# VHH binders against B box and SPRY domain-containing protein (Bspry): the designs that were tried, part 12

Target 1, 197 residues: B box and SPRY domain-containing protein (Bspry), of Mus musculus (Mouse) (q80yw5r259to455)
Amino acid sequence: SPLLTQLWAASVLGSLSGVEEVLIDERTVSPLLHLSEDRRTLTFIAKKSKVCSDEPERFDHWPNALAATAFQTGLHAWIVNVKHSCAYKVGVASDQLPRKGSGNDCRLGHNAFSWVFSRYDQEFCFSHNGYHEPLPLLRCPAQLGMLLDLQAGELVFYEPASGTVLHIHRASFPQVLFPVFAVADQLISIVRGPLAT
Short names: E, the ipSAE of ESMFold2; O, the ipSAE of OpenDDE; V2, 0.75 times the mean of E and O plus 0.25 times the DockQ between their complexes.

## First folded at step 6 (VHH)

Design s47 (from d03m with I100Y Y101S E102S T106L E107P; framework vhh_lunsekimig_d3)
Fold by ESMFold2-Fast, scan of step 6:
Structure s47 (fold): chain B 197 residues (1-197), chain A 123 residues (1-123)
Amino acid sequence: as target 1 above (197 residues)
Amino acid sequence: EVQLVESGGGVVQPGGSLRLSCAASGFTFSSYAMYWYRQAAGIERELIASIYSGGSTNYVDSVKGRFTISRDNSENTMYLQMNSLRAEDTGLYYCASRDYSSGWTLPYDFDYWGQGTLVTVSS
């Protein structure tokens, strides 16, 4: 039955996301963001940005950060708590994503190196390489799940609580992908598994 | 020219209330996201509350349930109603704005800042 299938699918997606430990790479964190001690929470602080950071890995303009773990093969799932932010982007980025400058080449969703789900105010969108697909959502998600299947070439955005698929993007992905994050309002947190919800 | 002018700050006893105002001019106020930041004495600024052109509002946990952000597009003014004030709410309160027309990309900078208004909650 459809209802039993939905309940089972939601349980499986939740279990998969609980298996993957994703932590922020502190070397990449924009000076506009504060990273928590456990490396799971990014808070937008809107202080005057320090343009020169001396680290080649660090974003110096856009409020971006990358995960410390790279994905090259297999099936990966992680969840982000987005309840407290009205302006964020979450998804994946290539290791080729530029870290320096204010241009579209390092603006998530505006280049060939990043694939993101975004919220700005009441607008929800999937963005890649300057193509922006509006997503009609009936409710603001408190959590966003991501499922990356590198064998199938699929990136899935879903709501973990309901098991609802919000968007599926199919592509031949580059060799190395990192979970990527951007926050321009309050905070987002990587969920540690079922206990973090 | 663009201006953001804060007012309504002052000295109040713990448990009291204040209403801050941010009067905006020189841009299309109704299309802009508006923000309140707080800078406590000797520490960095933090985002306290936000209100977007489409109606979304958000608050830092320490003020949630006590502060209410609102806007009046006909008056080009944003407000912060502050209730149940505590000593730790003392600080400079800044108004800031960003263009909603940034679309699906995150704002990378604030377009405009005010000069700040001082709130002192005396014990």
Scores: ipSAE 0.129, ipTM 0.543, lowest interface PAE 4.8, mean pLDDT 81

Design s48 (framework vhh_lunsekimig_d3)
Fold by ESMFold2-Fast, scan of step 6:
Structure s48 (fold): chain B 197 residues (1-197), chain A 124 residues (1-124)
Amino acid sequence: as target 1 above (197 residues)
Amino acid sequence: EVQLVESGGGVVQPGGSLRLSCAASGFTFSSYAMYWYRQAAGIERELIASIYSGGSTNYVDSVKGRFTISRDNSENTMYLQMNSLRAEDTGLYYCASRDIYDSGWTLEYDFDYWGQGTLVTVSS
């Protein structure tokens, strides 16, 4: 039953100690975004940076950014503060995600290379490869947790404060995945977990 | 022609109030997300407040509880009610809009329109 599955997943999450604090890869940051000095906060500026370098790693259209570290094996958890944004996408992306262009191949959730939880205005969904699953949430999460188990092939989105599982996606993932971020309103920031050092 | 025209700026003492207006023309205002940005001398523009076609509003932490964004779709106008103004609120305030072409299931960045800005000065 859905309720028992949610309680089971919450029990597994409750057994975890410490979540990773990941850092944004400055080289990937879209010119529509400002990255803070500590590489944890992405702010939507809605105006392209004149001095943005044209590296092959950098997104040049969509307001996307990748984490600096790749996950290839194991269990990984990280938390993003999303309370300040009404338009964001967070999740994971394959290293094959194209960086250049305005097409769906670079738009998170519209290609085979990205798996994201998204908020736009009052709407929430999980998106992958152009399939969008609405998520009927009772309240807007202030923080969003992600748990990636590459051995089990599971990506879990949860609310850290309540331990509530918001969505579980099961799939055969590529061997190399990066946390991925997009923001089109205000800011989002990567959080050091409450018990992490 | 798409046009955004700001008004309502001025000089006020700390603790005072101002209401900014942004009059829009040349596009279907009711379908667009609308934004207020602020630029202080020597600093990049900061997103102060946003209002979406579905009614969501958002604010930068420094203005929460003091500023209120609203819109009147029948008048094609967006407002920013600024209360309890502080010296730090001094700056040029810009109206901006962004098209939302598809449903809330995607993040589309199509086009931004900007106004000319209106100056707000908070000083004793």
Scores: ipSAE 0.117, ipTM 0.510, lowest interface PAE 4.3, mean pLDDT 81

Design s49 (framework vhh_lunsekimig_d3)
Fold by ESMFold2-Fast, scan of step 6:
Structure s49 (fold): chain B 197 residues (1-197), chain A 124 residues (1-124)
Amino acid sequence: as target 1 above (197 residues)
Amino acid sequence: EVQLVESGGGVVQPGGSLRLSCAASGFTFSSYAMYWYRQAAGIERELIASIYSGGSTNYVDSVKGRFTISRDNSENTMYLQMNSLRAEDTGLYYCASRDIYYDSGWTLEYFDYWGQGTLVTVSS
C-alpha cells in the first residue's frame, strides 16, 4: 500500500543519509536499569539496582535513559523492540530535561522537555507536558518505529511490521533532541538500523 | 499486613508439568501487578513472568510457550502453569507484587512484596 511504501522509503532514506546508529548513553542510565554490553538493551532490575557513579547526566529516580546521539537537523529514524515489556516509554527529549529528582520535571511525558509513546499494562498513549492522548490499539506492538523530521517539525510513531501510523505529533522542537527511553517491566531493545525487522 | 504464600513446587521428570499458586492477602490484589521470579543456584533472581491488573502478560523468552501465568481476583490468587519442564527450570520460584498505577505515575513509588519461595526440581 502507498502508506507502507512511504514509511519504508522514509526508513531507507534515513539509513542512506548516514544517520548515526542509535546507542544508549551509559552515563545517563538510571540505577533501576541494566544496560547490555552492546548498549542497545535496557532491562528493568527493580530494587536490585547496582551502585553507579553519580554522573551529572544520570537519572537518579525514574527508570530513564538517553541515547548517546543528539539530533539537531534532518530526518532520523529508529526502531525499538518492545515485545517483552508491558510498561515502557519511548520518544525524544530536550537536552534541558532534568536528570535529578523524583518530580514531574524528570518524569517522561509530564514536562515540556519530553515527547513519548507509552504503554501502561493494556493502555497506550502519547504524552507531552502532562497532556495524554489515548491511542486505541487492537494488539500490542512487538516493535515501535519513530521518525523525526526536524525541518517539518514532525515526530511519527509507527509499527514497522504493518506500516501502521500510530500517532503523529507536530511541533516546533528545541534545537537539540535525544531519543529517550524508560522501562518499568522486563526489557526493551534498540534494533539494528531503521530497517532491522 | 501483606502476605504472599507460594505452593505447588516439587520434583518432576523432564517433560513433566507443575502448577504453582500464590495466595495473596493484606492489599487490594485486583489492583496490583503480580510476578513470578526464579532463583537458580549461583545466579541472580530473574523475572520469568508477569501479569498486570488489566490482564496483560509477559514472559522471558526461555519459558515462552511453555509457561502460562494467570490470576483469579475473586480468590486473590496467581498461578503459573509450567509445561514441558527442562533441567534448567530448576530453582526457587518466588511470588512478588508491585503497585504500578497510571494516575500516580507508574514509577513514582512502588513496593516489592515477596513470598518465601517454592522449590521446583527437574531431574533427569
Scores: ipSAE 0.015, ipTM 0.360, lowest interface PAE 6.7, mean pLDDT 81

Design s50 (framework vhh_lunsekimig_d3)
Fold by ESMFold2-Fast, scan of step 6:
Structure s50 (fold): chain B 197 residues (1-197), chain A 124 residues (1-124)
Amino acid sequence: as target 1 above (197 residues)
Amino acid sequence: EVQLVESGGGVVQPGGSLRLSCAASGFTFSSYAMYWYRQAAGIERELIASIYSGGSTNYVDSVKGRFTISRDNSENTMYLQMNSLRAEDTGLYYCASRGLYDSSGWTLEYFDYWGQGTLVTVSS
């Protein structure tokens, strides 16, 4: 099918283009999260810190983290293993996303600065600016792929193993976007692409 | 206020079974995710099982297939059915409700409530 061909092509193009590895920016990681040494795995630890962070980049309430790489132009693709979590959000955020506070302006999907695929328990949604579009998924994805085309204004969520597109969002995105992550159960991890042979 | 009270711990032989209970009060139990943690001697307290308001469950690999988490929202109680118990399952088992979410999804306030623990000893 044409859609399966497009997904296959997007995956192949991502590998061939040498898309820069997506790693978590440790400066942004919420105190409710543990970041692994390889900067790919975020684990929800739910530990309360009595010491506030003075770093302006760090989320201090919501269990959020940003990627270290900003996307400003072109096509970008990355994959996240979500098999081990029943509560997570993955997608993109503007550099304007506030880092401090407990309000909706820092809550992924509840502000004009973030666009996320979210799972809570058995419910799946695409969320942006307080609008939540339920996604009628037949099975829980073990991996989530994201394809961002800044020139076309498209953000695609897909399941790599099945080749299924889960959601396409079209918008006039800000010029600068970061992959963004939130975990409130267990862990999620950024998947490395296959080695070139 | 919020209380979580565990029961059902005890001494069992390897291969035996126990069912732990966690009685919850002081919050809308049915709206919150519930967790079982284990603290074994010389090991950090670890999350072994979780159950969300809608029924999703998750288990650490060492107990998968042997332990079953469940909840009864009408009785405000969570259970952990432990089968095929091993010596390494020995420890204090804690009931907890943690996170940033309720039945409506992600909440505005973080919560972190724990029970006092119940001891499980697996020995010959």
Scores: ipSAE 0.208, ipTM 0.577, lowest interface PAE 4.4, mean pLDDT 82

Design s52 (from d03m with T106L E107D D109S; framework vhh_lunsekimig_d3)
Fold by ESMFold2-Fast, scan of step 6:
Structure s52 (fold): chain B 197 residues (1-197), chain A 123 residues (1-123)
Amino acid sequence: as target 1 above (197 residues)
Amino acid sequence: EVQLVESGGGVVQPGGSLRLSCAASGFTFSSYAMYWYRQAAGIERELIASIYSGGSTNYVDSVKGRFTISRDNSENTMYLQMNSLRAEDTGLYYCASRDIYEGWTLDYSFDYWGQGTLVTVSS
């Protein structure tokens, strides 16, 4: 039920021990992006003088990157610092997401293979398969948390600092999902998980 | 036809100031995000400042507090006011714009670029 799902989601929002450390897969990083040495920070840069590598895993047009870890079962949580960017997308993508080309099949939120929270300027939305659901936020989040429950079929976007749930999407997800990232202004970075005692 | 034309570059001493302009034509300027990129010799282009249709601005850390990006939608022009210039600010400065569908999607297929204007900071 919606109420029970909201209460369940809220119970996880304050639990830092449930947050995973996710790292970017350097082989997938678009030539429009610079990946930091610790594989947590993606910076948008213009590289129009460079040719794309010929690795099949690498995005060659859109400023996208995937996490190195695939999710197939269970409950997963990760946090991204988005304070320094006015143009980004974060969420999950199927292993079937195409890597090559400039079409909508590689554009996060415009295909059947990606589910993302996005910011552009002062506009926020959830996007999947070309449908864009506006999110009326009163303030810009500095950090975005994602909670993926593959058993329940739920993807939750929340603001860790305030404990606010921003959006819940319910779906029968594909068998393999990756955290996915796009940044088109400055940088975003994956937040380190707290040290377990 | 879409055109972006930069101007205002030149030679200036360290600590000096310059104002760059980017004149836009051939599209609805007020609906586009506008960007300043910088390319130093031997280094790929970096995004130094951005200004969005809704008024948000962002800067790379090295220019925060020294550079100010602004736009005049009635004149179809974007500006970059550069103060306290340093030797490392030397480079080609490019104006760029990006169309976005429905205001919240990323669409790099509509990026437009100017030819660049050279800024040299030397004593």
Scores: ipSAE 0.052, ipTM 0.445, lowest interface PAE 5.2, mean pLDDT 81

Design s53 (framework vhh_lunsekimig_d3)
Fold by ESMFold2-Fast, scan of step 6:
Structure s53 (fold): chain B 197 residues (1-197), chain A 124 residues (1-124)
Amino acid sequence: as target 1 above (197 residues)
Amino acid sequence: EVQLVESGGGVVQPGGSLRLSCAASGFTFSSYAMYWYRQAAGIERELIASIYSGGSTNYVDSVKGRFTISRDNSENTMYLQMNSLRAEDTGLYYCASRDIYEGWTLSEYDFDYWGQGTLVTVSS
């Protein structure tokens, strides 16, 4: 389709000319996660950090983190290296996503405020508001690309290496969205455009 | 009550091999991800290897190609086969289970079970 062709072309351009420089917001990082000095790598740590600042923005239970960049209009693309993790979630979240507590309100994909692609073991799904759509993948992706078109109301998940679109979600999104991340095994890294080197 | 019991540690020379075992009881082992952590003197505990109920495995870079994690759900036991051991592999090895993540196949959460550890010493 013309729209899928346009999205594919945008994904290729993003990979070549550089996807947006998305960095993790240190204030949001769960005590279950270590953030690298370059603010691109989230590592699941052996135990919860005993020492962590109590910012109102910080997730205090689930292994979540938000990007520092908010998206309000336009077309946005970013890529995450997921090769080193068997348990992660990546996608977007509303600024209204609660940060405190162990409930589904803060659990990515289990509330009205988050839209995520997830891997657990060899199973992949798209999750939003407690509804989980299994995704039949032929192989585990080493990198995941996300393309957010706020005018069209589309969130696209794709594999940059093959150019394969893995899932498209269409919705009327909230005014403010952040790239959102969760890691429960080893690490994931935001790719510096155009490619990780 | 949940119990994780490690065994198989010992003293070996560089280049040697050891197989660690972790026997689990008190929970539905087959549904949980299982982990091997390593604690060396003076450093923080480090995740060495992971194995998931559906068979996915993951390793820290320093042990890739040398260590193999496996599980036997019928025996509620996880293993770590360690080959080509190096002096830097010396440490206390812990079995752990942590189920805080939910894809559509996972229902349990916020469990963090640890064994007491088994000592591995690689010396020349």
Scores: ipSAE 0.278, ipTM 0.645, lowest interface PAE 3.0, mean pLDDT 82

Design s54 (from d03m with T106L E107P Y108E D109Y; framework vhh_lunsekimig_d3)
Fold by ESMFold2-Fast, scan of step 6:
Structure s54 (fold): chain B 197 residues (1-197), chain A 123 residues (1-123)
Amino acid sequence: as target 1 above (197 residues)
Amino acid sequence: EVQLVESGGGVVQPGGSLRLSCAASGFTFSSYAMYWYRQAAGIERELIASIYSGGSTNYVDSVKGRFTISRDNSENTMYLQMNSLRAEDTGLYYCASRDIYEGWTLPEYFDYWGQGTLVTVSS
């Protein structure tokens, strides 16, 4: 069956194709987040950093950040360690995603410019443009893999250790997409390629 | 009006224990996530521990295995049991709660805060 073939192929490609080196764009990091020196770990903090300047690229209210790498064509894979957070969002966003304000236009999953897997407490959802699909997961993933096929128009969320596909979203994506991140509890970390497979 | 009132702080020697309490009023406590933050002199507030309505708990690495967060929804109170205290644990401990949008999205930017309770670990 075509669906089973797609699920199997996505799972195998995600676990065996390796992963890209993705780094956070320091200019986009919310003042509510601390970015590590290696630009892979985002830690949630309560107060604005006094060293953060207010660039046009920087999120100023929501605890969001973008990757420095833009995807325009082809097949891309990256993995995030989410073991240490009970409240996060990971996925992709258009460069058109607004950076300023506390409204839904900057809230990942509540606008036309972001597609995210989210965890809050023990609940998991896929969210886009204010539409939320609950995901019935039996346990919290320690690592979350993403596979983006811009030619096929597919975004896949999977668990790398088991190869289990958690969600597939199909869409005609904008010309330019960035990995996007939000953390509201402790930390998440982008995994390096050799450690992610 | 939302109120969060911390208690249980004090002076303790290294290796000692303290139990902090946070009494909450003015909102549906059992439905909200609750947090302990710590602020030492000259540094920003750090999220130390979290407890969610569904039972998830989380801790900053420096306190894992030493601190335990818990809640009693019948008393609208959250606790932080602090064991094997170190000089580095000295600071003001704040109780906090975040507004949550309907559904399973991240907490809102706006936080409810207590006034803090001082913990001093000295030899």
Scores: ipSAE 0.323, ipTM 0.678, lowest interface PAE 2.8, mean pLDDT 82

Design s55 (from d03m, 21 letters changed; framework vhh_7mjh_2)
Fold by ESMFold2-Fast, scan of step 6:
Structure s55 (fold): chain B 197 residues (1-197), chain A 123 residues (1-123)
Amino acid sequence: as target 1 above (197 residues)
Amino acid sequence: EVQLVESGGGLVQPGGSLRLSCAASGFTFSSYAMSWVRQAPGKGLEWIGRIYSGGSTNYNPSLKSLVTISRDNSKNTLYLQMNSLRAEDTATYYCASRDIYEGWTTEYDFDYWGQGTTVTVSS
């Protein structure tokens, strides 16, 4: 129901004040990405950073990054501004997601360890383990909301402005999940705070 | 049904410029991102760059701004402008379209490829 979806979305947005702030983990950021000082904005760059990369946590090929916050139990919600990018992926990944290499093992949505909403130009999909479900959206979302309910085993993608649910995925999730991000055009930003009254 | 036809290749002198074209048909060109890829004799594929439907571009940094990708949606045509050509730019040039973003790797899976146009840089 549209009304129930709007009421649910409003409740989720209100609950953001009770959720730990989501920030990008600097150690995971691909050399193809620039991370802002506030650790919320990922920008796709034309030049690879010349960085000594001995960190096992860092993605070395795909333009990926993980949040610093790990989710193990409970209800979690976060919002990403995607207005300025034609190519991105957002969702969740297991701590078992490989960080090194150019294969599908590290490619979000092409392995058993990641569940993502993706945009490539004017096409939208939900992707997991190499299965890509097209999403026939009538309008490009400016913001994407994600709700992870680990008790119910649900990952929900929604548009905060309209309260519209875009996709629901149900699964028995691994014990530890991280918000995950990929950007291949311009930038995306984690929305900065819980909704004020 | 989808067809991509490259043109504009040929012999060019070192230091010269060349513009390649790719004529697209059988799909709504104005709605899709397009890429250029090249293959030098005896070598693997090298990704040149990508242009989104709205005109935003991403380039292989190794080419150091020697190339410009543009498009004319009214003519269903993709362009690759190359300047300051060197012998190492001798290659077969392909236009391609991709459904799945991840277009940074050199081993791309594209939905559609053209037949290629050959550029030879020689005096």
Scores: ipSAE 0.231, ipTM 0.539, lowest interface PAE 2.5, mean pLDDT 81

Design s56 (from s55 with S97R T106L; framework vhh_7mjh_2; at its last look DockQ between E and O 0.59; V2 from the best seeds 0.00; counts 0 for: pae E 3.6 > 2, grease 24.9 > 24.2)
Fold by ESMFold2, look of step 7:
Structure s56 (fold): chain B 197 residues (1-197), chain A 123 residues (1-123)
Amino acid sequence: as target 1 above (197 residues)
Amino acid sequence: EVQLVESGGGLVQPGGSLRLSCAASGFTFSSYAMSWVRQAPGKGLEWIGRIYSGGSTNYNPSLKSLVTISRDNSKNTLYLQMNSLRAEDTATYYCARRDIYEGWTLEYDFDYWGQGTTVTVSS
């Protein structure tokens, strides 16, 4: 029930130690994005930058980036401040997600390699493999929390401020998953984990 | 059912200003991001910018200093203010609605277009 899922999210928030150190892998950052020096903030530029174009890990068309942190087992949580952006995607991707090209195989949520919570203006959805499930949210979240339980095969999106579960996706996930991001408006920022200095 | 009707085009002297309007009907205008696009004679489409339902904007960096996009959700109307017009700004200007699930990319992925309004910057 919604109450039981809210209590689950509140338990994670009450632990305070549920969030992890997640940093953006600068090698993956699309030319349409600027990465902050602390590797936590992605800003949409709307014009391709002169980053190293021959970097094999760099997304070259879609405004995507991956975190450096890989998840293979266990329970993981991270939070993204999304209050400034009307257009973003956040979630997880397989290490097999292609980096190059304008096709759907690099477009988050439109392929078998990515699972994302998406916002476009006032519309929200969860997307995987070209299937888009509308999420009728009552209001736009300022922060978006992710919980990944690789043993249970669950990916949970929640609002940290209220503890409200926004969506749960259950699947058999690939062996290696990375936090993944896309920004097409303003900026998003990864909230610091306990080990940040 | 969805209708987008641009107006306000015409002949303008170099250095002049012009405000284009786009009247929208057949959908909930206040729920959609809207865009302006132009096509100069003999050239391809050029994205000008978009405005989200809440009023925030993104612009083509090449045009940012020349244009301002605004909307009035109570009148179902989208606006494009253009200043310091040059001969190269001669084009047909279109308003467009974006498909919510396909519309956040920089690629031109619009589901509905107006017929356009022509701006000519002469002499």
Scores: ipSAE 0.243, ipTM 0.611, lowest interface PAE 3.6, mean pLDDT 83
Fold by OpenDDE, look of step 7:
Structure s56 (fold): chain B 197 residues (1-197), chain A 123 residues (1-123)
Amino acid sequence: as target 1 above (197 residues)
Amino acid sequence: EVQLVESGGGLVQPGGSLRLSCAASGFTFSSYAMSWVRQAPGKGLEWIGRIYSGGSTNYNPSLKSLVTISRDNSKNTLYLQMNSLRAEDTATYYCARRDIYEGWTLEYDFDYWGQGTTVTVSS
């Protein structure tokens, strides 16, 4: 796999120079979430915010948010700091993911439009289309790296610190994918990519 | 069989404190997040807070300053410390396995909870 080769190469080289700058689309952020000013940190709010703009892009029920940038071709990599959260989902979703409603169609990993790594307390799994594959992790990752190769049809979850691959999913992905996030405990933060010089 | 039994409820004066207990049995208590919820007369369920298996806690922002959730895994017991109680805190208090967002549901769907213990705050 080209992704695996690249991941190993990156691990050997000690640098993931290909980490992209991913920002959250504030228009999509659930009323259960607070978005930081720099658009990188999502904080779970136990009570829905009363001050929430009504956009068709906004999730209104689940604590979801989408990245502002869509991936259409090529190889993409981003990292999320999850060390503070015991409940989160991270991965990708297609533009077909509905935004409004309390049904499974909007619930990450419970529909055909999302592919996510999920944590709840000590339970880890990969979720897609209502199928939940347990991941027997020995420890909680502080950070999660995602590698997406749209050409190869591969989504890789890995631990950046160790380079350990946590899960590989192969599929015919749709043409347009977004990094997707959910958090139901504390906060998660997208790691800033290298500054373009 | 999974069982949760709340205790410690009673009559307290405004400004008083109370500690509730929840005795768990029938499952590996230490492996599960636990929550406290309450229901006031004529009102719906209100989430108080949760404690994960690792001891991390989250609270309802409206109640955070007044409540502390803890657990003793060696005793299979969940605790709710409440301080500065008010009349509006009068309710039946329930312990529940997991939490309001377990399974990523935003509904009050707990797989198991107790029969509750009633707290009455009155002068």
Scores: ipSAE 0.161, ipTM 0.605, lowest interface PAE 1.9, mean pLDDT 88
Fold by ESMFold2-Fast, scan of step 6:
Structure s56 (fold): chain B 197 residues (1-197), chain A 123 residues (1-123)
Amino acid sequence: as target 1 above (197 residues)
Amino acid sequence: EVQLVESGGGLVQPGGSLRLSCAASGFTFSSYAMSWVRQAPGKGLEWIGRIYSGGSTNYNPSLKSLVTISRDNSKNTLYLQMNSLRAEDTATYYCARRDIYEGWTLEYDFDYWGQGTTVTVSS
């Protein structure tokens, strides 16, 4: 059954004609992060900026940011360039994810509100609610694709250039999900993938 | 058993330089990111920086111009080079290993620490 799941996921990925252009919501960006003017690149600056206003939406401790786009139904795909970072998290988060504080409730992968692919140095994990599943990767991905199928209840992490499925998570997801990002080394950027037919 | 042993501390004159070493044993050193942390007398912990297994580094911006972190994976050794030392750099210096599952913290929350080596900067 694991093989059938991989074949099914590959079939769905192969039917995509492209991926969505997702932009980061500047109001959510942690003061430890710099957001580029095109709202696609997050750079870890390791020192809190005193220029940031304290919006209710803004993360104030962890180096997190949310996309401006909410997903409620259907099939969604986006790609992140992660080549330049040894420490990042990418995935989806519920609107219920707390923004303020240093606790695990705001820490991606350590609460019931976030589902992320994580890299810390040479270790790769899928993380949700404090459960960390190690992912045995042969090479560090330069790009990570995410496919969210809200009809099927699946979140797929894949390598766009090869079409290799890295992880599939199945769940009954909350009504509203946002792409979510964290970076603690260098930078990550939202990119468009190649067209597939 | 995981062990981290710091060495190289001592008395140094203001404006001087010093290299600290941390000898690691009991784990696959080449697979772990490593950090340096210091604590001045009567003060809290201050993170200095980290080095990933491949040699990439992150530094506390307040200290970046004064320090360089390096490693030799073949010798299981971590280094901290300090230049232009000032009296306020007087502290106990610790090497620490990051938990690969936790890695996302601004707290000084590491799975293993050394005993520390003391650096005193005075005339």
Scores: ipSAE 0.451, ipTM 0.711, lowest interface PAE 1.6, mean pLDDT 84
ESMFold2 (binder alone), look of step 7: mean pLDDT 80; pTM 0.804

